# VH-VL binders against Flagellar assembly factor FliW (fliW), part 30

Target 1, 154 residues: Flagellar assembly factor FliW (fliW), of Carboxydothermus hydrogenoformans (q3adg3)
Amino acid sequence: MFILRLFSPAFGEIEADESQIFSFPEGLPGFSHLKKFLLIRHRDNSPFFFLIAIDEPEIYFILIEPSRLLADYHVELSCEQQGLLHLSEETPVLSLNIVRIPPEAKEMIINLKAPVVFNLQEKIARQIILDADYPVRYPIPLSKVKEKADAGTK
Below, E stands for the ipSAE of ESMFold2; O stands for the ipSAE of OpenDDE; V2 stands for 0.75 times the mean of E and O plus 0.25 times the DockQ between their complexes.

## First folded at step 16 (VH-VL; framework fv_sonavibart)

Design r5 (from r1 with light chain S91H; at its last look DockQ between E and O 0.87; V2 from the best seeds 0.80)
Fold by OpenDDE, look of step 16:
Structure r5 (fold): chain C 154 residues (1-154), chain A 126 residues (1-126), chain B 103 residues (1-103)
Amino acid sequence: as target 1 above (154 residues)
Amino acid sequence: QVQLQQSGPGLVKPSQTLSLTCAISGDSVSSREAAWNWIRQSPSRGLEWLGRTYYRSNWYNDYAESVKSRITINPDTSKNQFSLQLNSVTPEDTAVYYCARDYYESGNYYGAFDIWGQGTMVTVSS
Amino acid sequence: DIQMTQSPSSLSASVGDRVTITCRTSQRINSYLNWYQQKPGKAPKLLIYAVSTLQSGVPSRFSGSGSGTDFTLTISSLQPEDFATYYCQQHDTFGQGTKVEIK
């Protein structure tokens, strides 16, 4: 079994399975040179994830599973966008959104306009700008998420 | 408040090197949440992005294909500035040159140039 | 090469008018569309980023919309200070501009 070991200043020593490694063929916007990322869940059953750049472990993103918070949020991809991710109806997909958590803030800010979509079968992913008119800044109370994040530790 | 101040000559002879500098205040050239760009504007070519330099864990450069063979953008951390060098200039390189910042907002990159220098008219003439 | 085409190239309008500018890209790009305002002798000013988000300090009379290859900038009620040239931008490519002139 292939095990990735890396050191991130934010997380320390990380050991990960190859199944947690995703290729971003075009990188992320603003990070076009970063093609490989490690996806790790914050905790068991937590809605939060970390996306860590393998080549530059100093760079990481906080992601959240919006379906657990927003019942009316749906990610609809165009045929072209599906093609970019090699998606079919049978393809297992994970859709996460970048979240900003300001220090001492009562709210987190979620980008609903541009989710990161993961093809779990081929281990490729992209941040996709949706056609739908979603905000790039959607505030959510942190209290709404804390209960869900801690539920996995019991 | 972030400000960009440009400097450099406004006249360059053909085949020579165009050199401009952009001084940064209120931000760092090494900011992991910014990229530093050169953009030019002319009546014939409109607004044209030329390239950028930016720091993450390493220094990176992106250059427009149209000038890639002739362009160099360098950061200077000691002076908190970045420069443009464009070699082998021709009259087609006559334009107003701008330095500009595009920013990274805590996980979101919009590709938007939110801060601009005052612009420098550069004329290529013999 | 990605091409961005604005429509119209120029327009004449009066104060209080609703103004609409269109930006069309030659292909769909997975990048945000931004809008700028430029006045003579000045650098472009960011108005709208990420298709529809107003930059700080920009009046609410400005709005942006669109998706795919078609985007729109709207000024709901043109003010005297709004006479300028407007540019759309996606990735590292700018539109040719739309000059809004006084009628």
Scores: ipSAE 0.844, ipTM 0.935, lowest interface PAE 0.6, mean pLDDT 94
Fold by ESMFold2, look of step 16:
Structure r5 (fold): chain C 154 residues (1-154), chain A 126 residues (1-126), chain B 103 residues (1-103)
Amino acid sequence: as target 1 above (154 residues)
Amino acid sequence: QVQLQQSGPGLVKPSQTLSLTCAISGDSVSSREAAWNWIRQSPSRGLEWLGRTYYRSNWYNDYAESVKSRITINPDTSKNQFSLQLNSVTPEDTAVYYCARDYYESGNYYGAFDIWGQGTMVTVSS
Amino acid sequence: DIQMTQSPSSLSASVGDRVTITCRTSQRINSYLNWYQQKPGKAPKLLIYAVSTLQSGVPSRFSGSGSGTDFTLTISSLQPEDFATYYCQQHDTFGQGTKVEIK
């Protein structure tokens, strides 16, 4: 059962259910007015997701799940941050990072400093700035991403 | 290369309206990737952010709570400018006023002001 | 209601000295901390954004660090052009400034 129909210039007609809709109590930096987003995985087993603003669906972000590419990357939240997201050890959590692909580069650029963290049970999410000294501009060759995606398509 | 050029009167009488303009070159006031801010500075209060205007799919404004009832910031797309209007000024509004752009890096907003206007000294006195 | 305090409010130093300025907030803010340099009669200039990332064109003697509520700006070897006032900023709040003067 679908609870929302949405038209996006980039994605066309989309029908969504409750499992795909997240509340962002503080929005995103630069987009504090956008409080609800639709999260769509690019394809089954793809590391890419799209985060689409429900109220302004021409606005979207590309996210990546870094665990498949970066074995040493750890998202550690403070007790306060865990509380703001209502997280406990049993809470299902998804952590994704904003990426961009510059037009004249063979690389994507990941913001490792500030993942978007999703509470999958309560359907809330926030962009969290980590205490660890990760870069806001981390380049990864697109060929490396393609190799990982190909290996995971089985 | 983005530049901000301020204009407006430097002397305003108490209870009147302070009006300043910031002209943008090398970027657009309607850029979906920017926000356009006013910040003031006085010896007693230091740097104070006053508000911003920005376009995403619609126009939005954010105002500092301390001035929210008196401030208006408007874009002017035909002249590629944005303005500050601060009503009912008092001598406590005496400051150097700056316009500034939020630093943008393709999908990442750091909340940093990377381009500033030259500043306008505004004195509120009789 | 967030307090943002720089320490010290002023300091005297000689060319070549290592200078450290601290910025402390009364509680964690979920926003990036940024640093600015301002010379008399001029607008502030962005030095460091996102805690530790140098703005383009800023000399490598400047560095930033910290997390949570405690952040620092370091100038590893002070130069004559570095005598100025330095501000931290997070979200829409600025610290009160730290004036770096010649000893």
Scores: ipSAE 0.707, ipTM 0.881, lowest interface PAE 1.3, mean pLDDT 89
ESMFold2 (binder alone), look of step 16: mean pLDDT 91; pTM 0.939

Design r6 (from r1 with heavy chain S106W; at its last look DockQ between E and O 0.84; V2 from the best seeds 0.79)
Fold by ESMFold2, look of step 16:
Structure r6 (fold): chain C 154 residues (1-154), chain A 126 residues (1-126), chain B 103 residues (1-103)
Amino acid sequence: as target 1 above (154 residues)
Amino acid sequence: QVQLQQSGPGLVKPSQTLSLTCAISGDSVSSREAAWNWIRQSPSRGLEWLGRTYYRSNWYNDYAESVKSRITINPDTSKNQFSLQLNSVTPEDTAVYYCARDYYEWGNYYGAFDIWGQGTMVTVSS
Amino acid sequence: DIQMTQSPSSLSASVGDRVTITCRTSQRINSYLNWYQQKPGKAPKLLIYAVSTLQSGVPSRFSGSGSGTDFTLTISSLQPEDFATYYCQQSDTFGQGTKVEIK
């Protein structure tokens, strides 16, 4: 069911429904004024997602689901952090990490320290800074990412 | 090389307005990748963030609650500067005032201040 | 309102000493913790961001660690140029500073 149409310079016209919209009570760092985002998977079975600001759709972030690439990466939230996201044992959760691909780079850079965590039931999300000692700047070769991402998809 | 150069008077009378400017070179005040802050330092209060101005798709300001009723921070895109106005000053506003840029790396904002102006000592005294 | 308290407020040390400075917040802040070095008459200088990541040009003798409400800056072998005041910062809040002095 469509409830939103918007135009983004990077994505053109987008039609979305209620299930794709998330509230960010504190926004994102550097963008605390942006409280609502649209989450779109790049393609079916792609590890990439786009997070697009609804009020300012020229602003977006590229996210990756790291479980497909990093088997030992685990998102462990404190009790306080779980409470801020209204999480219980049965709450469906999605955890994604911001990535950047520098111009003409052979690598992408993942922020493993601060995943964006989504409560899929209540449609709220926050960027959470983990207690675990993960780096904010973790390089991964694009060849590894492309091979995992496509199996025939570009 | 991004540099911040401050200017403005160092002596202000009580109840008057403190006005400072910060000139930016090597970056743009309207950069979507930056935010432009005023921070002050005094022996009694230490380092104290006052506020920021920044452009994303619109201009935004954030002000510290302690000064929100008295502070204005304005960009000037034609001069590539941003200003501080603090109204109704008292001797408790005596401090070294700094302008500073928020750290940005690869689309991540760390909330750190990586570039600072040289500082301006402002004394509020009759 | 969030308060950040550094310990100790000051310390005396000799060249070559290991120096440890702690920063404790009154509550968890969902922001990165950063460290600054300030010498007299100069603006603060960013030293470490995001808890443990060294800013470009910062010597490897500096390290940061911690999580939640407790964070630590360590200088493994103090050098003459390291005598300064150090500040932690999260979001728009700074610690009160730790002055590192000779002896």
Scores: ipSAE 0.714, ipTM 0.878, lowest interface PAE 1.2, mean pLDDT 88
Fold by OpenDDE, look of step 16:
Structure r6 (fold): chain C 154 residues (1-154), chain A 126 residues (1-126), chain B 103 residues (1-103)
Amino acid sequence: as target 1 above (154 residues)
Amino acid sequence: QVQLQQSGPGLVKPSQTLSLTCAISGDSVSSREAAWNWIRQSPSRGLEWLGRTYYRSNWYNDYAESVKSRITINPDTSKNQFSLQLNSVTPEDTAVYYCARDYYEWGNYYGAFDIWGQGTMVTVSS
Amino acid sequence: DIQMTQSPSSLSASVGDRVTITCRTSQRINSYLNWYQQKPGKAPKLLIYAVSTLQSGVPSRFSGSGSGTDFTLTISSLQPEDFATYYCQQSDTFGQGTKVEIK
């Protein structure tokens, strides 16, 4: 079994399984040269994830499962978008959204317009801009998120 | 407030090198939340993106295919500026050249140019 | 090559008019659509980014919408200062521009 070892200034030494490595064929917007990322769940049953650039481990993003917070948020991809990710009805998919947590803020800001969609079978992913009119900045109280994150550890 | 100030000659002879500089104030050329671009505008070609330079953990460059063989964009961290070099110019390179910053929020790259230089008219003529 | 086509190329309007400009891309691109305003002798100014988000300081009479390959910029009530050329942009490609002139 292939084990990835890398050092991230934010996380220290990281050991990960190959199953946690995703290819971003087009990179991420603003990081087009970064093609490989490590996806790590924050904690067991936590809605938070870290997406760490393998080639530049100092670069990472915080992701969240929006379904854990927003009952009415649905990611609908066009046929073309599904094709870009090689998705079929049987393809296991994970959809996460990038969040920003400003220092000392009482709320986090989630991008609902452009989720990161992961093909868990082929280990490819893309940030996809949805056709739906979702905001690029959606504030969520941190208190609401903490309750859910802590519930997973009990 | 972020500002871009352009400098360089407005007249270049054919086959010579066009050179422009863009000085940055209020931001850093090595900002991880920015990219620094050159864009030109002419009546014949409209607005045309030429390339960008940006820093993450390393320096990167993207160039337009139309000028890729002739273009170099270099950052200068010591002066907090970036430059454009376009080699082997022809009259087709006559345009107003702009430097511009990409609008970027961490995790949200909009590809929008939110800050522009004042523009530099460059004429290629013998 | 990705092409962006704006329509119309030019239009004449009066103060108070509702103005609509369309931008169509030759293919769907996974990038945000942005709008700019440019006045003669000046650099383009960012108006709207991410399809519909107003840039700071931009009046609320400007709005953007659309998805896929079809996008629209709307000025609900044209003001004297709005006479200019407008450009759509996606990724590294700009539209050819729409000149809004006084009628």
Scores: ipSAE 0.835, ipTM 0.932, lowest interface PAE 0.7, mean pLDDT 94
ESMFold2 (binder alone), look of step 16: mean pLDDT 90; pTM 0.939

Design r7 (from r1 with heavy chain S57T; at its last look DockQ between E and O 0.85; V2 from the best seeds 0.79)
Fold by OpenDDE, look of step 16:
Structure r7 (fold): chain C 154 residues (1-154), chain A 126 residues (1-126), chain B 103 residues (1-103)
Amino acid sequence: as target 1 above (154 residues)
Amino acid sequence: QVQLQQSGPGLVKPSQTLSLTCAISGDSVSSREAAWNWIRQSPSRGLEWLGRTYYRTNWYNDYAESVKSRITINPDTSKNQFSLQLNSVTPEDTAVYYCARDYYESGNYYGAFDIWGQGTMVTVSS
Amino acid sequence: DIQMTQSPSSLSASVGDRVTITCRTSQRINSYLNWYQQKPGKAPKLLIYAVSTLQSGVPSRFSGSGSGTDFTLTISSLQPEDFATYYCQQSDTFGQGTKVEIK
């Protein structure tokens, strides 16, 4: 079993298996040189994830599973976009969105326009700009999210 | 408030090196949430991105293919500035040159240039 | 190479007019489309980023829309200060510009 060990200043020592490593062939916008990322769920049953750059573990993103918070949010990919991720109807997919959590804020800001889509079978991922008219800044009260994040600890 | 102040000569002879500097105030050249660019504008070529330098955990550079063999963009952390060097210039390099910052918002990179220098007209002439 | 084509290249309009500028890209890429305004002798100014988000301080009469390879900048009611050249941009490529002139 392949075990990845890395140190991130924000997280300390991290151990992960190969199933948590995703290739970003094009990197992320603003980080085009970073091609490998570690995806870690914050806690069991938590809607939050951390996406950590393997080559530069100082760089990480906070992601959230919007389906758990927003019933009317749907990620629709074009055929071209599906092709870029090698998606088929049978492909297990995870869609997460970058979230900003300002210090002392009562709300978090989620980017609904450009989710990060993960092909869980091939372990490839990409941030996709959706055709749908979603906002890049969607505020969500933290109180709604915290309740769900803590539910996994019970 | 973030500001960019450009400096450098406006006249360069053919085959010489064009050199410009962009001083940053209100932000750091080493900011992990920014990239620092050079863009030029001419009637013949329009707005043309030339390259960028940026810091994450290391320094990186991206260059336009059209000038890649001749261009160098260097940060100077001590002076909080970055420079442009374009070697072996020709009259085709005559343009207004701008330094500009890429817009990065806490995990979202939009690829937008939100802050610009005042521009420097550079004429390549014998 | 990505090509960006704006239409029209120039237009004449009057104060109060609705103005629409189109930007078409040669291919679809995973980069946001942004819009700039430029006045003579000045640097471009960011108006809209991420297709439709107004930059801070930009009047609400400006709006952006589109997806894929087709994008639009709209000025709902043209003001005197809006006479300028507008550029779309995606990744490291700019459109050729659209000059909005006084009719």
Scores: ipSAE 0.852, ipTM 0.937, lowest interface PAE 0.6, mean pLDDT 94
Fold by ESMFold2, look of step 16:
Structure r7 (fold): chain C 154 residues (1-154), chain A 126 residues (1-126), chain B 103 residues (1-103)
Amino acid sequence: as target 1 above (154 residues)
Amino acid sequence: QVQLQQSGPGLVKPSQTLSLTCAISGDSVSSREAAWNWIRQSPSRGLEWLGRTYYRTNWYNDYAESVKSRITINPDTSKNQFSLQLNSVTPEDTAVYYCARDYYESGNYYGAFDIWGQGTMVTVSS
Amino acid sequence: DIQMTQSPSSLSASVGDRVTITCRTSQRINSYLNWYQQKPGKAPKLLIYAVSTLQSGVPSRFSGSGSGTDFTLTISSLQPEDFATYYCQQSDTFGQGTKVEIK
């Protein structure tokens, strides 16, 4: 067991264990120097997560789990992409999408083209650009997200 | 709206240092949503990315392997500029040099160069 | 390093023609494919980023498609201002260019 204590200007004091830490071998696009991130779910039953850079905790990303909001969205990784993440059919995987919420906006904008895919066993992750022709800017009403989060189990 | 304006000498002797400057207007060299690049173009090599400098919480540089041992890119926040220095040049370094911005929105990095300087023709010859 | 090859290297076309340019990479890379237009004496201009998303101010006659190692730029109805050289790019690598000339 390992406990991480971290101060983030946006989140204050954070205490987390080793299971929430992921290695990003290539970092994230535009942040290739950041190799380790802390993944935190916003609240129970929330589709939102925060991905916080451990070495520079001012830097964070908002992620969403799209499965309950976008029924037709499918993350299909090529054999090569699965190998890059050390995935087999038995490997537990989490796929989250980066979102942007403009100030005073009633909608959020999701990057459906490039999910962040997490190998939950080996604790590695990468942003993967899908073959499918998904948009990099997909708007969705925030009211729809709140309705699903309040009613859902996951 | 955002504009990049280049300056620097167009003729450099072999073995000397090529030095160029790119001035930024309408944006900040220390913007956390941008990175500042140098790219060159020649008939023999085409378009070739050389490197970039950018600020997040700290300053960072990425350099192309082909020039990594000879290149330095520095920001100047006081003048809102960034520079290129390429040491030990040879005639193979003759090219049009461009500065360019790639744009980041927290998590939405595309690796695309959306704003370019006007270009500077640099000839390396005796 | 990843090699990017455009096809054709040049083509001649008339105003109103449909033009298709392809870009093939030597291997899949985990980066977005982007397209640029360049006119003589000018810097490249971003047309399309992330395979198919048009940059602001780019006419809808331009479109992009593709995946994996094979990508396409299409101009549905060529206009006089479209005679230029076009480049694909992924990460730090550019294609060698495709010159579109007046027939």
Scores: ipSAE 0.696, ipTM 0.874, lowest interface PAE 1.3, mean pLDDT 89
ESMFold2 (binder alone), look of step 16: mean pLDDT 91; pTM 0.942

Design r8 (from r1 with heavy chain G107A; at its last look DockQ between E and O 0.90; V2 from the best seeds 0.79)
Fold by ESMFold2, look of step 16:
Structure r8 (fold): chain C 154 residues (1-154), chain A 126 residues (1-126), chain B 103 residues (1-103)
Amino acid sequence: as target 1 above (154 residues)
Amino acid sequence: QVQLQQSGPGLVKPSQTLSLTCAISGDSVSSREAAWNWIRQSPSRGLEWLGRTYYRSNWYNDYAESVKSRITINPDTSKNQFSLQLNSVTPEDTAVYYCARDYYESANYYGAFDIWGQGTMVTVSS
Amino acid sequence: DIQMTQSPSSLSASVGDRVTITCRTSQRINSYLNWYQQKPGKAPKLLIYAVSTLQSGVPSRFSGSGSGTDFTLTISSLQPEDFATYYCQQSDTFGQGTKVEIK
């Protein structure tokens, strides 16, 4: 078990093991130089995650798992896109979407067009622009996130 | 309101260095939400991206392979501008040169050039 | 090396016509496709970003669509002020342009 220690202005001192580290071969758009990220779930049973750049930990992204909120949202990757992520039928996959939460806002804005797709076995990830006609700016009230989380508590 | 104002000589002799400057108003050259580009346009090459400079936690540059050995792009935070230097020019470098800003919205980088300078016609001739 | 080809290279149309311009890449690019309008003597102007999102101040007669390697710019009802050259762009690559002339 490897423990990585780093400091982030937004999160303070962070300790993580190798299972939380993902390689981004092309980085993220606008951040192509950032090749390694730490993925942290906000908390148990939360749809939110944080994606923190290991080499520049002041840079981070907020991600959401949309299937908990959007039953009709489907991530369908082309054969070529699956190949870029080394995906096979047996590969465990996680798909998350970047969100923006405007200051003093009651809603969040989700990029449904371009999920970040994680190969959980090989620990690689990429932001993939889907062929499906999804918006890059999809607003959702924050109250809906809380309502779904409360109803789904087990 | 963001504006880009270009300056620099319009005539350069072959083998010399082309130098242009782009002044930014209404935004910062060190904005983490932008990247600052040089793009040129000629009848033979069309629109051609040359390179960019940008700040995230440090300064970075990306250069087109076609000019990588000859190009330098530098920010100047005190003057809020960025420059282009293209060494060893030939008549094939004759073009209209534009500076441009990359489009960025929070965590979404679209790679679109939303603000352009007015353009500078540069002729490489004796 | 990615090739980006627009079709047609030039066209002539009447006011009110529906105009369609296509942009085709030699391979899929994991980047957003954007469209620009350029009038003579001026810099390009961003029309559409992220395939289909209109830039602020762009008339609703302009629309974009497509995916993979094939993208389309449509002008639903051509106006006299739409005389210009149109360019597609992905990443660091531009199409060669499509000149639209009003008949």
Scores: ipSAE 0.673, ipTM 0.870, lowest interface PAE 1.4, mean pLDDT 89
Fold by OpenDDE, look of step 16:
Structure r8 (fold): chain C 154 residues (1-154), chain A 126 residues (1-126), chain B 103 residues (1-103)
Amino acid sequence: as target 1 above (154 residues)
Amino acid sequence: QVQLQQSGPGLVKPSQTLSLTCAISGDSVSSREAAWNWIRQSPSRGLEWLGRTYYRSNWYNDYAESVKSRITINPDTSKNQFSLQLNSVTPEDTAVYYCARDYYESANYYGAFDIWGQGTMVTVSS
Amino acid sequence: DIQMTQSPSSLSASVGDRVTITCRTSQRINSYLNWYQQKPGKAPKLLIYAVSTLQSGVPSRFSGSGSGTDFTLTISSLQPEDFATYYCQQSDTFGQGTKVEIK
């Protein structure tokens, strides 16, 4: 079993298995040189994830599973976009969105326009700009999220 | 408030090196949430991105293919500035040159240039 | 190579007019489209980023829309200060510009 060990200033020592490593062939916007990322769920059953750059563990993103918060949010990919991720109808997919959580804020800001889509089978991922007219800034009360994030600890 | 102040000569002879500097205030050249760019504008070529330098855990550079063999963009952390060097210039390199910052909004990179220098007209002439 | 084509290259309009500028890309890429305003002798100014988000301080009469390879900048009611050249940009490529002139 392959075990990845890395140190992130924000998280300390991290151990992960190969199933948590995703390739971003094009990197992320503004981080095109970063091709490998570690995806870690914050807690069991938490809607939050951390996406950590393996080559530069100082760089990480906070992601959230919007389906758990937004019933009407649907990620629709074009055929071209599906092709870029090697997606088929049978491909297990995870879609997460980058969030901003300002300190002492009562709300978080989620980017609904450009989710990060993960092909869980091939372990490839990409941030995809959707055709749908979603906002890049969608505020969500933290109170709605905290309850779900803590549910896994019970 | 973030500001960019450009400096450098406006006249360069053919085959010589064009050199410009962009001083940063209100931000750091080594900011992990920014990239620092050179863009030029001419009537013949319009707005043309030339390259960028940026710091994450290391320094990186991206260059336009059209000038890749001749261009160098260097950061100077001690002076909080970055420079442009374009070698072997020709009259085709005559343009207004701008330094600019990529816009980065708290984990979202939009590829937008939100801050610009005042521009420097550079004429390549014998 | 990505090519960006704006339409029209120039237009004449009057104060109060609705102005629409189109930007078309040669191929679909996974980058945001942004819009800039430039006045003579000045650097471009960011107006809209991420297709439709107004930059801070930009009047609400400006709006952006589109997806794929087709994008639009709209000025709902042209003001005197809006006479300028507008550029779309995606990744490291700029459109050729659209000059909005006084009719």
Scores: ipSAE 0.832, ipTM 0.933, lowest interface PAE 0.7, mean pLDDT 93
ESMFold2 (binder alone), look of step 16: mean pLDDT 90; pTM 0.939

